# Ledger of designs, part 11: VHH binders against q9x234

Target 1, 288 residues: q9x234
Amino acid sequence: RTFSEEIKEELVNVPFGSREEVISELLGFIKARGDLDVKSRHIVFSLHSFAASRRLLNLMKYLSKPVSEIIVEKSHNIKKRYIKITAEYSESFMVIEPFFDVALFVSFLRGLFLSGGSMTNPRYHYHLEINLFEEETLALTRKSLKDFFNINAGIIELRNTRKLYIKSIKDILVFLEAIGVQRKLEEIDRIVTERKVIGDVNRTVNFIEANAIRTANSTARQIRAIELIKENMGLENLPEDLRRVALVRLRNKELSLRELGKKLNLTKSQIYSKLKRIIKIAERFGDV

## First folded at step 1 (VHH)

Design s14 (framework vhh_sonelokimab_d1)
Fold by ESMFold2-Fast, scan of step 1:
Structure s14 (fold): chain B 288 residues (1-288), chain A 120 residues (1-120)
Amino acid sequence: as target 1 above (288 residues)
Amino acid sequence: DVQLVESGGGLVQPGGSLRLSCAASGFTFSKYAVGWFRQAPGKEREFIGAISGSGGSTYYAVSEKGRFTISRDNSKNTLYLQMNSLRPEDTAVYYCAARGYTWKYPFDYWGQGTLVTVSS
């Protein structure tokens, strides 16, 4: 699998938010790789990623929109494949404005990246790009990346091709975090550390340090909450599922939420929800 | 942990002005875009404006450009919203927000809000 495909595999299982967020993500697919046939009321998606195709089908299922045809084609180069998905056109796909709301914008970016984006393996180059033909949408996307996330994106215009690109590793990391990449982000952080030139180390270290500090502060808050409950109520008085999470977190302060989940046969989001409930209980006993 | 604390809300007469502040902690403030949102009684939460980490770029909702100005002071970890020519329809709870995704899990950060009432 390509490095891009590995990233996209993680994005398939990002939880759906509001209906508007789902539509915003679908709009990203449309703007990058959807051909609208208004006359027949169909959208044709030509995707190179199987992960992106699975995500698109999940979005269509969530919206209760029928998919009329799925075709897998191969180019003259057998190594390249196209998945063509034909789906019913809906006016609601086009009315969303993803540039005024951060949650809608993040969903839109996820759709753009899944359908038209790629990232070079950071062992070779720091490069992320998105194919985006429509000039106005590209300009608005670039401005919103700068305004919401302080991401500096460049534009490449090549005969009948337009691309948005990001070269700064700091900006690439922020972009990937925003759209929901988690496990692959840890791998990228490690590679970045290995490859650094002294001249840019402080900027990248400051960004990674800030992320690590926020994560450590979150972990510290979780541990403090558990200790407050232990002191004031007793962990044995927690519901069994919360008690198990509290004990495993105390024993394994260094582990991520995903790693903790593996020990309890729970997803990262399930662990997060249970820890959030533990923190809420602890608020009654002190500052958390 | 990321924290955002709004202040500066209160009662103001139509045509008046008000400056809101948002004190940020728990992240490298200068590296993240931050913004203002508001929610009026019985209405959806709406975007007002955002400012880049450096302060070099601002983005406003169309209806707010010209009356409202967003700014930041990175030395004080503080975000500001200058509101001029206030109208009764500006009555809302005002929130500051940061998109403070971590490499471990993504999530939004919001303040508790500050109430602005525009009435005679």
Scores: ipSAE 0.000, ipTM 0.143, lowest interface PAE 16.0, mean pLDDT 76

Design s15 (framework vhh_sonelokimab_d1)
Fold by ESMFold2-Fast, scan of step 1:
Structure s15 (fold): chain B 288 residues (1-288), chain A 126 residues (1-126)
Amino acid sequence: as target 1 above (288 residues)
Amino acid sequence: DVQLVESGGGLVQPGGSLRLSCAASGFTFSSYAVGWFRQAPGKEREFIGAISRSGGSTYYAVSEKGRFTISRDNSKNTLYLQMNSLRPEDTAVYYCAADTRPYKYLTWSPAEYDYWGQGTLVTVSS
């Protein structure tokens, strides 16, 4: 089962509030996935979530509204199954103003998310989106998310597709809590915390390891170069300034370039330059 | 009995830093959302920020974002507030608060916190 479906399963159990709140939630279902058949005055819902379908049927039962058909269909274009529910259109479904009152708005959001929403598993990516074709409804939903919950939602518009999305984990968690997710928030919080701890530890360890390897390799290369010169030509045949650097390096394998410079009254840059020349000389005698 | 005890307040110069602590007892600290508030003389109580039960998520008042950092250590039952670049207007009594409702992930509304500490005074200058 998808991560979205697990969230939606929890939402099925959210208690019904006032009649207006139940109608507001139904309006959310309609705005995201309800197609109006103008000829027969019916609403057709095409839902990919079994949890959303159960919740919709519970809402219709609470409102004493009959359901005409329940069909499980396979998509013609995609090998996906979906649930088709047909119900008679009622004016009472459309009279609620979900953007005025916070309780009506969270009920509306729950319906929208159940019917048209999805969330990526937070162990991989922070992303929540809702498919909303109607431009006015999408704009009002985004404004109310900002006004009531300080949630910054983005909009994706592409030809015949419109989506509202949330990328911030903080905003996603506020959204999910607002619509009634509780137990699943604990799982998400654990994942977020684990990702942060693992990421911080791995970054620190990798940084230390990389620095240690670079330093060890640099020092080892310098020592190897000096030893190759010693074996093949003798250190006494180096220019005096290079010979002094070579000898101090051999005696002090653990010291930084700055510390080596202090022993010879040379700058870090001067030590670096002289060691570079030593390595260049050693290349004549072997791989350095 | 739920108890929250703040400490670490005192006098600091403008531009200075302070770290406040809040020791929790009488409840399973790691199971609840907690937050920081302040109240300046003659002013209403103001929200500073909140932290989730695990410490993985934080929410801050817009005006304080970037200067204050909230963290928690569940093994020590302690909540922290790191305050940097302090200003005279930060002079206030600082309170920690807990929302002990089950499964509450983050609490951003001051009215929803049910337990409060006694407060610790922070004075910037003089």
Scores: ipSAE 0.000, ipTM 0.276, lowest interface PAE 12.3, mean pLDDT 78

Design s16 (framework vhh_sonelokimab_d1)
Fold by ESMFold2-Fast, scan of step 1:
Structure s16 (fold): chain B 288 residues (1-288), chain A 124 residues (1-124)
Amino acid sequence: as target 1 above (288 residues)
Amino acid sequence: DVQLVESGGGLVQPGGSLRLSCAASGFTFSRYAVGWFRQAPGKEREFIGAISYSGGSTYYAVSEKGRFTISRDNSKNTLYLQMNSLRPEDTAVYYCAAGYRVTSWLSPKSYDYWGQGTLVTVSS
């Protein structure tokens, strides 16, 4: 099996999220490898990955969209089998905007990678690429990778192909983690370490943007809890130590727990504990 | 004290142009993604456009793409919306919003800070 196929086999097991996320992943399949026939309501996929084919069939089953034909053919030029899947198309798929929401974008990336992506074995070269036919979709994907994940992707334009590529191993690791790779990610880290590159610092730096998203989600929960307490009991009715933490959190939404702790002369562990108590108090008044 | 203050709204004739500004204070503006939303009477707040913290990426609602241009000046802590070819249906209160890490450009709930709004009336 190729290294790409091993990664794709792991992606088959990623749990389905919302219906919109499933449609966004299907859109990724369409943009990389799907031929649309709007008049006859058919999508034709020509996939070189058995894992991608299994995932696609699972997406179609979830959406209750019939598959009219599945055929395994051999490509004469590459001497490799490919799977041709013909499925019914729905106009409802066109209403998804995968670039406006991180969860939709991640699902879209997973579909793109499964249907049109490949990664070179990191023992030889650091290279990940994705086929993207539409110039506007490629440009938006590149911008969203930079914006949401701080991934610097390049463009390869050849007469017959257009590709998005990532050459930085640090960016490749962020990309693979975002689309749901877990076990294979550990193997890649091990290979990178064996190549005598000082990767610890660089990997930490590359996860800053992804960690900002996780931190924003955690911070949002903390702020929702504080607002819920403010609405239902008033912050003045919190114990002094918790009231101080609540006020500093509200005034400094962008700061880490360590930085918040410095403002109150508290350790990261102390401020974390106090925020957990605030969230527990807020649970009495609503969903947090 | 965190504050976003919109300005530049007013009465404009159909086909006219208007430039809205949003002045930010009390937070590190250059680290925040910012956007514009509008709300007409009896309607929900709708997304108009957004710009990443660096200004390197812009996102627009499909209905407004080509007529409106979003920009920012991090040295002045200011967000702008250039509105061209204005129509009566563009009449609304326009809000600026800022988020440290916006998880959905379209969702008002993804933004941390909001201005009080500036009224734009497109009428003859």
Scores: ipSAE 0.000, ipTM 0.312, lowest interface PAE 12.0, mean pLDDT 80

Design u01 (framework vhh_surovatamig_d1)
Fold by ESMFold2-Fast, scan of step 1:
Structure u01 (fold): chain B 288 residues (1-288), chain A 120 residues (1-120)
Amino acid sequence: as target 1 above (288 residues)
Amino acid sequence: EVQLVESGGGLVQPGGSLRLSCAASGFTFSSYAMSWVRQAPGKGLEWVATISGSGGSTDYVDSVKGRFTISRDNAKKSLYLQMNSLRAEDTAVYYCAKGYRWSGTRFDYRGQGTLVTVSS
């Protein structure tokens, strides 16, 4: 087994969360390896990992979406076996937005990694990559890795491939922990120690800490946007509902969206929507 | 429901040109990369070209580089393939597809196709 396959074997056993989280993980499989035949209403998955194949079947079973065909074929180009899974397509698979909620995003990442990801054995090189061929999905995934986890991912673009990669061992460990890897993190940490890496290896970042980082990054972006508007057009020129939200955010930089909502008699979703509109306005004046 | 409708195929002489069009509906067109793929008689699907959602990035299979140009009009929800210097080997059914090339020729959705025949 490859080192990647050993990590993927551990991910098969991650418990299912909400229905939305299961659909988000399936969306990761679809974005990385799904091929849709619109006329026959089938989606075909071509997977190089047996662990990923078992996880995909478990996701489909949970959603009561049985597969119509399973074939194991040898890949002519790379001389490896791959598993082809055919399932009936449902529009419900595509309705999840995985980039604004951390729980949905980590589920999406798990699907992406299982279907299109790999990690080099850390004894040889620190490298994790994910094949992601849809440009907008790749850009949003990279941005969300930065926003939620402060992970700095790079992009490799070749004529026939597009990949997102992580080379920092600290970022790789954060990524693996976020998607549900536990035992393999201890093995990686031991290997890194044996190699006498000069930099610190951070294993203390967990799901709760990642949520705090996401909130801080989101808040900083909101404040930056409001300041850009203040400097370039004046807050007085915002619609009254947006101006009230901007002022309350500036006065209460440490409050959650829910607490801001309480001050303005608005739901978390209403506050979020208004802050997104403020950010969109600020984009005309600078990078936010 | 996602719908892709191709047009513009036909019979053309070697060295000639054709412009293929694809009308998209049922999804947020500007949010998705779009591709052209083709299938020659008795052959498998071959990816031809991809354009990003914004139109800022394009990719082509080597055999069509310099001859084909992929473009899009997000306001009209339309995808185009300008084919110049056509060869007999370009004879195929051409499909508009939602999504990007994935290490091979897998795609989200493809339409019914439009036939391009380049005479011997």
Scores: ipSAE 0.000, ipTM 0.131, lowest interface PAE 16.2, mean pLDDT 77

Design u02 (framework vhh_surovatamig_d1)
Fold by ESMFold2-Fast, scan of step 1:
Structure u02 (fold): chain B 288 residues (1-288), chain A 118 residues (1-118)
Amino acid sequence: as target 1 above (288 residues)
Amino acid sequence: EVQLVESGGGLVQPGGSLRLSCAASGFTFSRYAMSWVRQAPGKGLEWVATISSSGGSTDYVDSVKGRFTISRDNAKKSLYLQMNSLRAEDTAVYYCAKPYWGSTFDYRGQGTLVTVSS
């Protein structure tokens, strides 16, 4: 079962509100996946979700509108089964204004999402999209999402398809809550929290590891330089201040520059400068 | 406030033609399916034709199929009914209607009278 289908299963059980809200939800089904044949007095729905199909049948039952046919067919384009539902056309399906009233609008959104929507599992990517082929309906839906919920939806327009999408997890959560998702919303919140915590921990571990490697390489280079000077020149031939630093570093290979400085009553910067000068002297005798 | 104002009716001989118009105001016309309904003398209200919100789909009562054409202009907020090959049985007051739910007509104007008589 896909993540989208799990969300849609929860939406099947959202209680019906007013008759106008039920009609608004049905209009959403029509605008996303319905083919209106007024001439034969039928609406044909081509749905890829079994949950959406069950919800549609429940809406039709509530409105006392008969379903003429239910056919399960295979899609030519995606090698996937889809459910084709033929229902009686009613003028009442087209008489609402879902864009000026919040209750009608959320019902409309629920229908749109059930029939034409999908959401990627938030463990991987934050993405929700709805297929909406009618230009004016898409524009009004986008505007109403912004006006009612401050949701910033984008539009993808291709020659054969038109989609509304939401990429922000904050906006996706507001959208899902508005259309009636509850249990799945709690699961999504937990996933988002876990992803943030894991990401933060991973970034911290990588920083610590990188710093440890950098420090080990620096210390190894310093020790190599001192050993080269000892072998080729003799530490006794270094200036007194450099000789003292070289000896303390050799005896305390595991200490940080700050800790070395404490032993010689020098700052970290002073120790670093002296070690850098030692390395420069050692370059005369070999690679350091 | 929703207002629908019908016009274009008149007296016409059998076989003649008339075009009815409806001017809509007070609602977002382009978002609603619209219908023509009629009431013949001494009879109840009869649905005649419907057009979808976009104008892409139309439907008619059997007795007028092939003779009547419903159309709309969303920019002008107007609904039309072109009536050809008129018959005595088409005599009625014609109303522009915005359906509410089921068979209920929530908004109806004053109507326009069409009389088909020799």
Scores: ipSAE 0.000, ipTM 0.134, lowest interface PAE 16.8, mean pLDDT 77

Design u03 (framework vhh_surovatamig_d1)
Fold by ESMFold2-Fast, scan of step 1:
Structure u03 (fold): chain B 288 residues (1-288), chain A 119 residues (1-119)
Amino acid sequence: as target 1 above (288 residues)
Amino acid sequence: EVQLVESGGGLVQPGGSLRLSCAASGFTFSSYAMSWVRQAPGKGLEWVATISRSGGSTDYVDSVKGRFTISRDNAKKSLYLQMNSLRAEDTAVYYCARGPWYSTHMDYRGQGTLVTVSS
């Protein structure tokens, strides 16, 4: 088995969470390798991983969605098999917003990695990549990786393909842990330690600070806070600087804090501080 | 509904020992790395120890290495911290936390159990 396939084999055994989490994982499969035929109401998956195929079938079984056809074919030009799975389309697959809740987001990432992801053996290079064709989905995935996990992902656009990639070994390990890899993480850590002959034995984790940053930076939480203020107080009653931030956030839900800051001539830190103040104000009116 | 419930804290003299326990429910315990973190009076949270999901790998902050032992029982869905040779500086509220092995944050934490090391 390839290194990627070994990782994917471990992911097959990750327990199912809520129904929304299962749908979010399926959405990941769709966004990376699903070809949607709305006219015939079918989704076609072309998977090069047998592990990913088994996981997909388990997800469809959990959701009580029948698979209409399974074909195993050989790739053009090489002696590599791929699995073609055809399943009935359901619009419920597309209604989940996986970017604003950490549990939905990690499920989505697992689906993306299983269907469209690969990782180079860390003995050679530190490189993890995911194929993602839709520009807005790729941008939101990159933003959520940064906001939830402080992962700095790059973007490659080549010909008719788009890829999200991670080159930092620390970020790769955080990514793999988040999607449910454990045994293979211990193997990777051993390889990394052997290569560097360096061990980090003193780790400081500020749980409260990390949670506060992640939660405050969440776009969904920011939007909920602004809506609560709008309903209970009126945006016109906010200080002018906060009112401007609230309006720009509502108009530009897809933008990062840095990009929002640029629109108002503010730094990422300044924008973050103002959004945190907005969230604090909203706490008076409900749970944010 | 993820629940983590700590127990075993109390007052102990310097050089003494305590064993902390954490009972987990609402998730598949054997699928997650687990940690102990602490907060001393007037200070921030400090990571103390982490254990892999199988229990095969452990890691500790330098100040407790050789004195503390983290362990788990996946069948009982329980996490433990054996604390030996306790020092006044170990006085803190100790929290059971889910994750991380390689990430920089944890997603769930219990209510905590107070450990006071004093003469």
Scores: ipSAE 0.000, ipTM 0.179, lowest interface PAE 14.6, mean pLDDT 78

Design u04 (framework vhh_surovatamig_d1)
Fold by ESMFold2-Fast, scan of step 1:
Structure u04 (fold): chain B 288 residues (1-288), chain A 119 residues (1-119)
Amino acid sequence: as target 1 above (288 residues)
Amino acid sequence: EVQLVESGGGLVQPGGSLRLSCAASGFTFSSYWMSWVRQAPGKGLEWVATIKSGGSSTDYVDSVKGRFTISRDNAKKSLYLQMNSLRAEDTAVYYCAKYGRTYSPFDYRGQGTLVTVSS
């Protein structure tokens, strides 16, 4: 089997987290390889990995969602076999936002990598890539990789494909550890040690995760506050300056406070102050 | 400071019952989904159950459906897991986990409470 498939085999055994984390992982499968038919209530997955197929079936079983069809087919464009899985679509799958909570995001990344990802054997080249066809999802995934893990990912557009890629071995190791790879990380580290020593990867990942969680918690709290106001009083009933900030934050979830400030000609401090007032207003309708 | 303190574990015979409790502090408990996660000896973490912030919706891993009940008391800032018809395979350290858009269960679990199901 390929090096990618060996990594994916290890991921099949990652323990299930919360229900939201399982749904977030399924969303990753959908975004990378799912063809969603909302009207007929079906999702069709076309997977090239047997490991990914087994993991997907386990996720569907955990969520008590039926799988209606499993077929092994050969692509006419590529002389490779693929597994086609047809499953029932649930509206609950689409309520998750995987970009503002680290546990949801790593689950989402695991799904993306299993269904649409590949890694070159590090003995030859340092390269990890994921197929991501939707511009918004790709942009948010790239931003969240930077925000949560300080991973610098690039984008490639080729013919009828769009890919996110990572070329730094340090970033690849952080990525793989985040999604649950353990044994294969040790193998990769031994290969890399021939030329470059990698320190305590677990300690580095834990440090980055702690820092990223604080930032993500702040952003998620802001968005939750805005949603509570939207549901309970309507954003139109906010003072105009707060309404403008709320709308810009909601439309630009991936932006920093400095970047939001530039869009509104406000300083980071002014944006922070206005978001703090929005949170205070939201407290009337629920705990934030 | 987010703190979660689990209690209620112990030694019980197969078919017995235990009620686990989790006391939460340092955050607005009523605003977050809460979960129970367990780790059996020599195994990885396994999610067990989740409850929404208002208590309106719950979800469970298949192996405990019909046997375990997750509940919460927002006024007391407490999370509970009623475990009935216990089996040897339920033996694990049980952790209370804060889950929502702002927190990971793996970052905010307490020291856990040991449940041993043995004759």
Scores: ipSAE 0.000, ipTM 0.116, lowest interface PAE 18.1, mean pLDDT 77

Design u05 (framework vhh_surovatamig_d1)
Fold by ESMFold2-Fast, scan of step 1:
Structure u05 (fold): chain B 288 residues (1-288), chain A 119 residues (1-119)
Amino acid sequence: as target 1 above (288 residues)
Amino acid sequence: EVQLVESGGGLVQPGGSLRLSCAASGFTFSKYAMSWVRQAPGKGLEWVATISYSGGSTDYVDSVKGRFTISRDNAKKSLYLQMNSLRAEDTAVYYCATRGYWLSPQDYRGQGTLVTVSS
């Protein structure tokens, strides 16, 4: 099962509200599939989700609307099955206004998502999209998402397709909660949290380890340089300021540059510069 | 304005217990995952535990699994960390943080609460 299908399976069990809410959800199914042809007196739903198909049949049963035909077909390009459900077209499907009442709008969104929606697994990308072919319906849906839920949705508009999309994980979670997702919402929240947690832990460990290694290598190099000078020319032949630094470093191998500086009344930068000069002098006598 | 106020820290002997609390305000607490993060003396920040917005999922760093329990009360807008079988290595300043979304850095509010485990 796809990630989208798992979400849709949970939505099948959302309790029915008022008759108006059920009609609003059905309107969502209709709008996401594309324009209706009222002349045929039939509507065909082409659904890629078995869960969405079950929910649609339950809605039709609640409204006492007969389904005339159910066919399962294969698409050529994706080798996936899709379900065609044929029902009589009724003007009662279109009378409801889902954009000005939050309960009706939530039901409408659920139908839209079931019929034409998909969500990418949040482990890879934060992306939720809904097919919405009518420009007016798309504009009203986008505005109502903003007005009721402060969700900022974008539009993808191509020659033969129109989609509403949400890329913010915050907005996706608000959307999914609004339409009735519970268990899957907790799983998504956990995935998002786990990904962030793993990143933070790895960053902290890598930072500590890298700093320790750099410090140890730097200190070892400094000590090796001083020892080379001691063996080959004698520390007494260093300029007085460098000799003092060399002696303090040898006596205090575990101290930081800041702490060494405090012992000599020098800044960290001043100590660092003097140790660099010592290393350069030592290069005459061997690898440092 | 997001505010997080930690409390409950103190001095405790190894093997002892403490319960930390965090009072949240300025945001919709019930919509956000929450975490406890700690900083030991001279070390970087370490994530300790996370709880989902609903409380249905929790996660812990391996060193505290079985000893610490994270919980929340959405009605009271409060986050908790029950710490049992405390060890010297648990000595740190503990911060509560919003574990919001992956695209936003974590931002800590308040001064934290100090936990010292010493004999």
Scores: ipSAE 0.000, ipTM 0.087, lowest interface PAE 22.4, mean pLDDT 76

Design u06 (framework vhh_surovatamig_d1)
Fold by ESMFold2-Fast, scan of step 1:
Structure u06 (fold): chain B 288 residues (1-288), chain A 119 residues (1-119)
Amino acid sequence: as target 1 above (288 residues)
Amino acid sequence: EVQLVESGGGLVQPGGSLRLSCAASGFTFSSYAMSWVRQAPGKGLEWVATISGSGRSTDYVDSVKGRFTISRDNAKKSLYLQMNSLRAEDTAVYYCAKLYTGWHSYDYRGQGTLVTVSS
């Protein structure tokens, strides 16, 4: 199952509120995936979610509206399965105003999300979207999300495709909570926290490791340079000040430049300068 | 304006306990994961613990697991760190930190509270 389907499975069991709220949720299903045939008095729903299909059947049962046909079909072009549900049309399905009452609006959102919504697994990206092809319904839904929940939703239009989307994890969590998600919210919170914590820990560890490697490489380079001089010309042929530094470094491989300087009564900058000169001499004899 | 105010630091003997508090204001506290981070003398900043917005998920750096407990009270907009079995290694300035949604950096840190563990 997809991450979206897991969320939708939880929504199947959200308790029914008022009759008006149930009709508002059904209106959400209609606006996202319902083809209305007024002449024959039928609504045809084409759903890609089995959870959404179960919820729709529960709504129709509550409203005492019989379902005339349920068919599971495979898409001709892409071989995806979808569930086709045919139900009797009623004018009562269209009299609800879902944009002027918060309880009706959250029911409408639940229907929209079940029938036309999806959410990317938050381990990969923060993204929730709803396919809404009717421009006016999409615009009103976006406005009501802002007005009721301070959710900032964007709109994507591509040819004849229209989508409402939310990319802020804060807004996604508010949206999911509003439509009745509970258990899955805990999982999402855990994933978001893990992503932030792991990112911060890994950045800190990588910085510490990189700094330690640079320091170890610097010390290793100094030691390699001294050994290369020892092998090719002998340390006794270095100027006395450089010879003293070379010997103390070889005897004290663990010490920092500051600690080496203290042993020789030299400042950190003086010891660095002398080690740099030793490395330059060693370059004559090979790679340092 | 986002504001974080830490308190509860002090001098404690090895094996002792301290409870740090952080009072948050200027943002929707319950919507954000919160962390405790510390900086030991002469060292860099180290992450210590994080708690999710709901309080249901927590995580800790290995060195404090079993000794420290992070918690929050969303009604009071407060974050806590209960520190038990303190060691000299725990000596640091402790900061309350808010993580950015959508970014990989700490949004804001408070002024910090000093914890010194010594005999």
Scores: ipSAE 0.000, ipTM 0.083, lowest interface PAE 23.0, mean pLDDT 77

